# Designs tried in a protein design chat: VHH binders against O-glycoside alpha-1,2-mannosyltransferase homolog 6 (omh6). Part 7

Target 1, 298 residues: O-glycoside alpha-1,2-mannosyltransferase homolog 6 (omh6), of Schizosaccharomyces pombe (q9p4x2)
Amino acid sequence: MYFLILFSSNAELGEVLRTMRSVEDRFNKRFHYPWTFYGMDEFTEYFMSTTSTIASGHCEYGTKGITYTNHLQFILTISYLVHWDLSQVKPLVENNRLYQQRADALAQENLSYVYSPLFHSFQDWVVRSLLYHPQLEYDYVWRIEPGLKLVCEEKKDIFSTFKDSDIVFTNHVCERKHSGIYAMEEAIEEYKILNTQGDFSNIWVYSNNYTYCKYWPFNEILSLKQIRHNQTYTNLINYLLGSGGTYYHRWTESDILSAAFGVLRARANHMESVGFFLNDDVHYCPETIPYTGRCACL

## First folded at step 13 (VHH; from u1 with I34M)

Design v6
Fold by ESMFold2 at other seeds, look of step 16:
Structure v6 (fold): chain B 298 residues (1-298), chain A 123 residues (1-123)
Amino acid sequence: as target 1 above (298 residues)
Amino acid sequence: EVQLLESGGGEVQPGGSLRLSCAASGFTFSHYYMSWYRQAPGKQREWVSVITSGGNTNYAESVKGRFTISRDNAKNTLYLQMSSLRAEDTAVYYCVRDTPYFGYKSYRGSDYWGQGTLVTVKP
């Protein structure tokens, strides 16, 4: 099963509604795929009522109304993932001189949010949610960012064209490597030593000594079938999460996922047919889309 | 032009109380998570408290039960109510604008730190 995912907050409701209207008008009114919303704050009744009214498919809200009281460790882990919980981040940031020294060093490299327990915990939470969140029992997810506007009608089922891919991407982003990225590269080299029979490739889409390029996560389709149920993927992703690098090295969720896709030779295809804007800053118009129909991609 | 102006610091006796304020301007205050940090002389910066855009709060264990973070989105103001103050609470306290949302806007943005306000708890 296939679904549409938004990471958002109540403060973004206006952007969320505009995004949903465009996705419903250009695509989902034909297919009725469900929407799943996640955020760190509990969604308000107003948020839920307004979004569910305009959706053509079922809506689920990751912070609302799901509590598991089972004492099994796996179920308790899932309960943590359903609701935002700083309990794991407090030991990493309080009275931890290594964390504080790393944050100071990363700040001197002009890296943003290096002190923020909220930023770090969200990156960690997104990756763990893709692996384990109980409301994400689907084969594929289309990650849709608030502020995204689909600008051309898509008559074909986008999910049906990507069935043999681990990731379907729209963009790459290239950044300068900070000391935390070198630490990730070292962690992956250590992983390769521990897993000598693995078939490994380059970590990044592209890199040199100073620059790395990774999948841009703000409009992409991911195979949850691979991320959740392929031990090759889950072993590496959990190894990276277990290192604490989202806190000590300020790894983002896209750093972790892109590195895993790269080093494990993920099957990647470009989302060539989908035209979109994001917050008036990003614009993609495919060469082959019709300009005379329901398309405003110019 | 982002501005964070802390106020309310000063000298206080042990066991006393202070209320810190942070007047924010130059951004949509209600869209941002906000934090307090502190730095004692010769020490590293340490996290004190955080409040999300939705009003959820969390505190460092050393201040839990004694400090209360709050926000007034109509006045664009962040607060830290401090009580039962101890000598170890002596520090410069910083108002910090944290992330707006998580996603593209966070990717394009950065945290912003105020100039700080000094709190001195007398021996």
Scores: ipSAE 0.682, ipTM 0.871, lowest interface PAE 1.4, mean pLDDT 81
Fold by ESMFold2, fold request of step 21:
Structure v6 (fold): chain B 298 residues (1-298), chain A 123 residues (1-123)
Amino acid sequence: as target 1 above (298 residues)
Amino acid sequence: EVQLLESGGGEVQPGGSLRLSCAASGFTFSHYYMSWYRQAPGKQREWVSVITSGGNTNYAESVKGRFTISRDNAKNTLYLQMSSLRAEDTAVYYCVRDTPYFGYKSYRGSDYWGQGTLVTVKP
């Protein structure tokens, strides 16, 4: 079973509607896959009524009522405590100091959002939700970003085309390694030592001493079957989450997932047949590759 | 150009109250999460409170029950009502704009910080 997922907010409704119309017109009107929406705030009735009207499949809206409050409060509270080492439970002020000292160091490396508990909690929450959210009991999900527009007609079922993949990616992104990324690499080396029977590969799509390249998460298909039910994936991802690196090292969800896919030799395939725009920033058109659909790329 | 102009800081006695304001311009204020941070002289920056674009709030435990964050989207203004002030609340308080959601726009953008307003709780 297959699922279209979109992380958003009520404020992004205009972009969401434009994206949904594009995906419905070029793909989903033929397949009627359901949409699931998640955000930090409860969705308004207006958001739900307008999005459900244009969807050709069922719409579900992730409400984090008690879970949102408890999850966000739990994560924000943990940012003042070292949550993975309960023997070192300290007053909120001391936990703030450790977290803040790391944030100051990362700020000197010109990273954005290093002080934001809400940013960190969202990154952690996305990964934990992909692993454990009870409403995501599906085999595959297509992550679709507000502002995305498909520019090629896709008559074939994209999920069937890529059914053997762990991840179907559209792009790689390369970034300068910050001190938190070196910390992730060290954590993974520790994991490899503790799991000598494992069969491990390189962490990143590409890297050198100063740069790492990872999967760009704003248009991708993920195998939830692998992420949630393959113990080699769940063990490594939980090890990384348990370290607290989303808080103390400013890891993003794409850092964690890309590292896991790399280390575990994920079956990765390029979504070369799917042309798209994301805002004014990203453009991909497969005009030189044979396929059954038409493209309106300019 | 994004601008965040804090005001309302000053001297206050222990147990007193102050109301901080942050006038925002250069962006669609109602779409963004907004936060208050503080930094005491010679100390590390500390998160104080956040209010989402949808109006949901959260607070650091050190200020919970004493501080109230709010926003007026018609006036593009963020507020922090501080009561039962203590000596440890002495700090420069910063108004901060986050992102409208934590996805592509957060990846392409950055948090934006005001210049700060000093709050001094007299010993």
Scores: ipSAE 0.710, ipTM 0.879, lowest interface PAE 1.3, mean pLDDT 80
Fold by ESMFold2, look of step 14:
Structure v6 (fold): chain B 298 residues (1-298), chain A 123 residues (1-123)
Amino acid sequence: as target 1 above (298 residues)
Amino acid sequence: EVQLLESGGGEVQPGGSLRLSCAASGFTFSHYYMSWYRQAPGKQREWVSVITSGGNTNYAESVKGRFTISRDNAKNTLYLQMSSLRAEDTAVYYCVRDTPYFGYKSYRGSDYWGQGTLVTVKP
């Protein structure tokens, strides 16, 4: 079964409701897929009551329910509230000369949030949650950004259209490679010495010596079946997490996942039939003549 | 245009107290997590404390129990109440707009740093 996932906070309730209304009105009223919400703070009763009233499917609010265990067959991460338990993060960032030197270097490359333990912890938490969070025991997840609107009527079940894909993407985002990205490329080179599964010339969606492009994670469908249960995916992703690069190199969850999809030749499909609007710079209309078919773009 | 204006720094004796304030403008203050950082002369910048948009807090071990971060979303103001001050707390203290929630805004956004306010704890 498939479900919709939205990362949000109580402060973003207005954006959440606008997104949910558009997704429900244009798609989900017909299919009743469940919604799962994640946040750093406990969701208020007002947040939960208003979102559950709009949803046509079941709603879950994922601030609890995952714990770390040392089980030999799999590992669960602690996912209550990242800020609540920074105990494992603090030794990595406090009084740590290497971390500080790396953060200063990354700041000189104009990279944002390089000093933020909360930012680093969230990236780590998202990746571990995609791997292990017990509320995500479905075949596919559609990740949708608060504020994003569907602009086309979607009569067909989008999940069934792409059911054999590892990732269904809307956009690629391209950025200048920072020293942390070169460190990821080196880590993957080391990985291939001991693990020959993959195409290591195919790490990014596109790259040259100075620029890399990765999947834009704010409107995408991911196969949790592949990410969680295909050992080639879990081994590579856990290798990257275990290196500490989310802290020392400011890797984002998008960096880690995009590299894994690239190296492992993921079955990637473009979501070209789904129209959306997030802002003036990020939008897509699949129809040549807007306002004449199933879409109301702009 | 984002502005973060720190105030409340000054000289204090060991064991003394100060309250730092940071007036914020140019963004929706209640949507952003806010942090304090500090940099002592000749030393590297270090994280001090963070407060989420929902009011949850965390602290560096060196200040835990002595410093209290708080915010007033109606006044767009961040605070740091410092007590039991020590010579090693001498530093320029920076008000920092941290990430909002985690998603596109944090991906496309930047942390923003105030100009800092000097706190000097006399030996």
Scores: ipSAE 0.659, ipTM 0.865, lowest interface PAE 1.6, mean pLDDT 81
Fold by ESMFold2 at other seeds, look of step 13:
Structure v6 (fold): chain B 298 residues (1-298), chain A 123 residues (1-123)
Amino acid sequence: as target 1 above (298 residues)
Amino acid sequence: EVQLLESGGGEVQPGGSLRLSCAASGFTFSHYYMSWYRQAPGKQREWVSVITSGGNTNYAESVKGRFTISRDNAKNTLYLQMSSLRAEDTAVYYCVRDTPYFGYKSYRGSDYWGQGTLVTVKP
């Protein structure tokens, strides 16, 4: 089973509706896949009623808040019960000399959000939700960003077209390695001491001494089977999460997921057949347009 | 161009109250989470409070119950009402545009910091 997933807020309702109309008109009216919405604030009845009216499939509405229960004393799972109560996150970032020293160092490297408990918790929450959120127990999810517009008619089932992929990407992005990325590479080097599976010489889509390239997560399809139900994936991702690097090293969700896909030689395919715009910034038009005149790329 | 202009700092006696304001421009204010941070002399910057675009709030333990963050989206203004002030609250207070809820806008954006306003709690 397949889901269309969208992170949003009530303030973004107009943009969300335009994105949903585009995706429904160009694709989902023929397939009726469900939508799942996530936000840090509780969705209003107006948000839920208007989005559900546009959807051709079932809608589910979640708020940030992951609860974990562990029976093992030596295993600690961080619980995010409600987004406005950071009680479990505060010991990691408040009165913590190591965190503050790392944040200052990262700030001198001109990284954004290095002091923000909210930014760190958001990155951690996204990865843990992909692993554990009960509303995401499915084979695949299509991550759809508010502001996305499909610009071509999509008559084929995108999920069936890419059914053998671990990740279906639209782009990758290359960035300068900051000290936190070197720390991730060191953590993965330590991980390989006890683990035989993986290609630890080629973690990223591409890299050299100064640059690393990772999957761009805005408009992508992920195989939850590979993320949730394969111990090779869950072991590595949980090792990275357990190190605290989202807090101490300002790792993003795309850093963690891209490294896991790289080490494990994921089956990655390009979403080249799907034309889209994202806001005013990103435009992708497929090279082959089988329905000329049904794309807004010309 | 993003601008954040803090005001309302000054000297106050212990137990007193003060209200900080932050005038914001150059972005869609209602779409961003907003935060206050502070830096005391000789100390590192520390988070004080955050308010989401939907109005949910959270506070550092050291200020919980004494400080109230609020926002007025019609006036593009962030506020911090401080009460029961203590000597340890003496610091430069910074208005900060925090992460937006949107993934792509967070990726393409950055946190923005005001120049700060000094709060001094005198004996």
Scores: ipSAE 0.701, ipTM 0.883, lowest interface PAE 1.3, mean pLDDT 81

## First folded at step 14 (VHH)

Design w1 (from v6 with F102W)
Fold by ESMFold2, look of step 18:
Structure w1 (fold): chain B 298 residues (1-298), chain A 123 residues (1-123)
Amino acid sequence: as target 1 above (298 residues)
Amino acid sequence: EVQLLESGGGEVQPGGSLRLSCAASGFTFSHYYMSWYRQAPGKQREWVSVITSGGNTNYAESVKGRFTISRDNAKNTLYLQMSSLRAEDTAVYYCVRDTPYWGYKSYRGSDYWGQGTLVTVKP
């Protein structure tokens, strides 16, 4: 089964509807795949009725900070930690001189949100819970960002193009390494001394001494079945999250997941066939599709 | 142009009360989580409280039960009602535009800090 996900809030309903209309008009009206929405607050009846009217498939509305007992300890912990009762995260950031010292240093490197418990806990939650959420019993998910607009008609079922061995389809982004990224690289060097499974030679899509390139999660298709049953992935993720680097080093979910997929030698296919705009800031136009006249992507 | 303008600071006796205000402009206020932080002279910044766009709140343990965060989305204003003030509450209080993770927006955005308002609790 397949699954379209969108992170949103009630306050952004208008943008959500425009994104959904774009995806429905250009793709999903032919396939009727379900939508799942996650937000930090409970969705209003107005949000749910309006989005379900536009959707051509079933809509599911995830609760913030859901609690679910599961044999996968990892999933339950993540759901609890990102709930708006921050009792489990407060000791990591309050009266913790190491955290505060690291946050001050990262602020001097001009990084945003270095002092924000909410930012840190959300990055951690995405890695621990999104891909393992107990209500997501699907083989594949397409992460769709509010503000995304598909600009080309997509008649082919995008999900049908995946081989069972594929893990991720996305674009990549390159950024300058900050001190927290060097700390992640050091942590993985230490990890490989004790753990020989995986390929640790190139953990990024690309990198040099000052720049690293990672998977871009804002229009991304993931194989949940490959991720959930890969022990090398699970072991590395537990190690990285257990180090506390999402808090002490301001790691984002894309940092953590990209490194883990790199160690797995994940077969990443580029989303070359999907033309899109995101908030008028980023766009991608396939090389040949605009010439057919079925794209508004030039 | 994002602006956060704090007001309401001042001098107060122990056990007293103050209400801080933060007038926000230059962004869609109702779409953002808002936070209060504080910094005593010579000390590190510390988180005080947060309120979501939907009105859910959380507090640092040191202020829980004494401080109340609230927001008026119609007036684009964030508030911090402080009561039972103690000497250790003396600090510059900052209004901060925090954010939930909305993917791309949080990657390309920055937290915004007001210039602060001084609260002094005299012994």
Scores: ipSAE 0.589, ipTM 0.844, lowest interface PAE 1.8, mean pLDDT 78
Fold by ESMFold2 at other seeds, look of step 18:
Structure w1 (fold): chain B 298 residues (1-298), chain A 123 residues (1-123)
Amino acid sequence: as target 1 above (298 residues)
Amino acid sequence: EVQLLESGGGEVQPGGSLRLSCAASGFTFSHYYMSWYRQAPGKQREWVSVITSGGNTNYAESVKGRFTISRDNAKNTLYLQMSSLRAEDTAVYYCVRDTPYWGYKSYRGSDYWGQGTLVTVKP
């Protein structure tokens, strides 16, 4: 069992429908995998009825409140309503001179959203949802963005092709290390002193003293089995989240997950056969001829 | 070009009220979360309030119950209704385009800050 996840809002319904039509036409009409939608605001009845009509599989929409019963420990109280009131975030950002000094410094390093409690809480929510969200009980999730279009016919079951992968990626992104990333590396060195499991020598896809490369998370497949049931992985991520670095150092979910995949030596495979466009910004064609019988990369 | 034009600032007596407006252009207003921040003289910037594209709101504790954020997506306008004003509310108030939605659009985007409007609450 597999599902597709599309993170969206009611305002993006047109893009959502075009993306779903592309994925359904090129792939999912043959497999009927379910769609799960998350958003900050409640989805309208119109959003839900139109998306469920297009989908060839079951559609689920993110819940306001979450109670999770499982034999594994579960601490998820975040939902868009709980996280939205910012109750977990406010003590870290209100009347907190250190937070503001860090935000000012990060702004000088030309980072976006450094002052935004909403942005920080969202990064935290994404990571916690991947670890604990009860609606994400499948072995794998394919993270898909509104505006994505598959451009090749995908007759084979993508999930079966990558069944032994921990992460199936489409891109890496390489950036200059900002002061928050050095702080993450220091936190991981501290963690290493207390915890000897994992490979701490190469936490990034690639890095040198000034640059680090991480997974580009806007079209990727993740193994929820690896994420949720590997105690070493979950302990590291909870350590990083507990440090407050998503707030004090403006860590993103991509920073956190990529470093953790590095420590775990996750089995990473490239989604090489799957052509896609994301808006007019990202274009990947697995074939050099822009139009063939399988792909239309024009 | 993204533009955020604040208005409605001025002087007011303690206990008084003001309504700040922010006219937005150059982007799809309804796709962005919008925030108000403020900065008092000699102080650091502080978050005041945020409103989602769908109208859900949150506030800093110092203004809760006294300030109301709202938006009109048809008019591309953000508002902050301030009441029961106190001397400590004296600050430059900034209209801020926050994250669009989470995901690729936030990755591609940046927060954008207006020039601010001064609110002075007299002693």
Scores: ipSAE 0.718, ipTM 0.893, lowest interface PAE 1.3, mean pLDDT 82

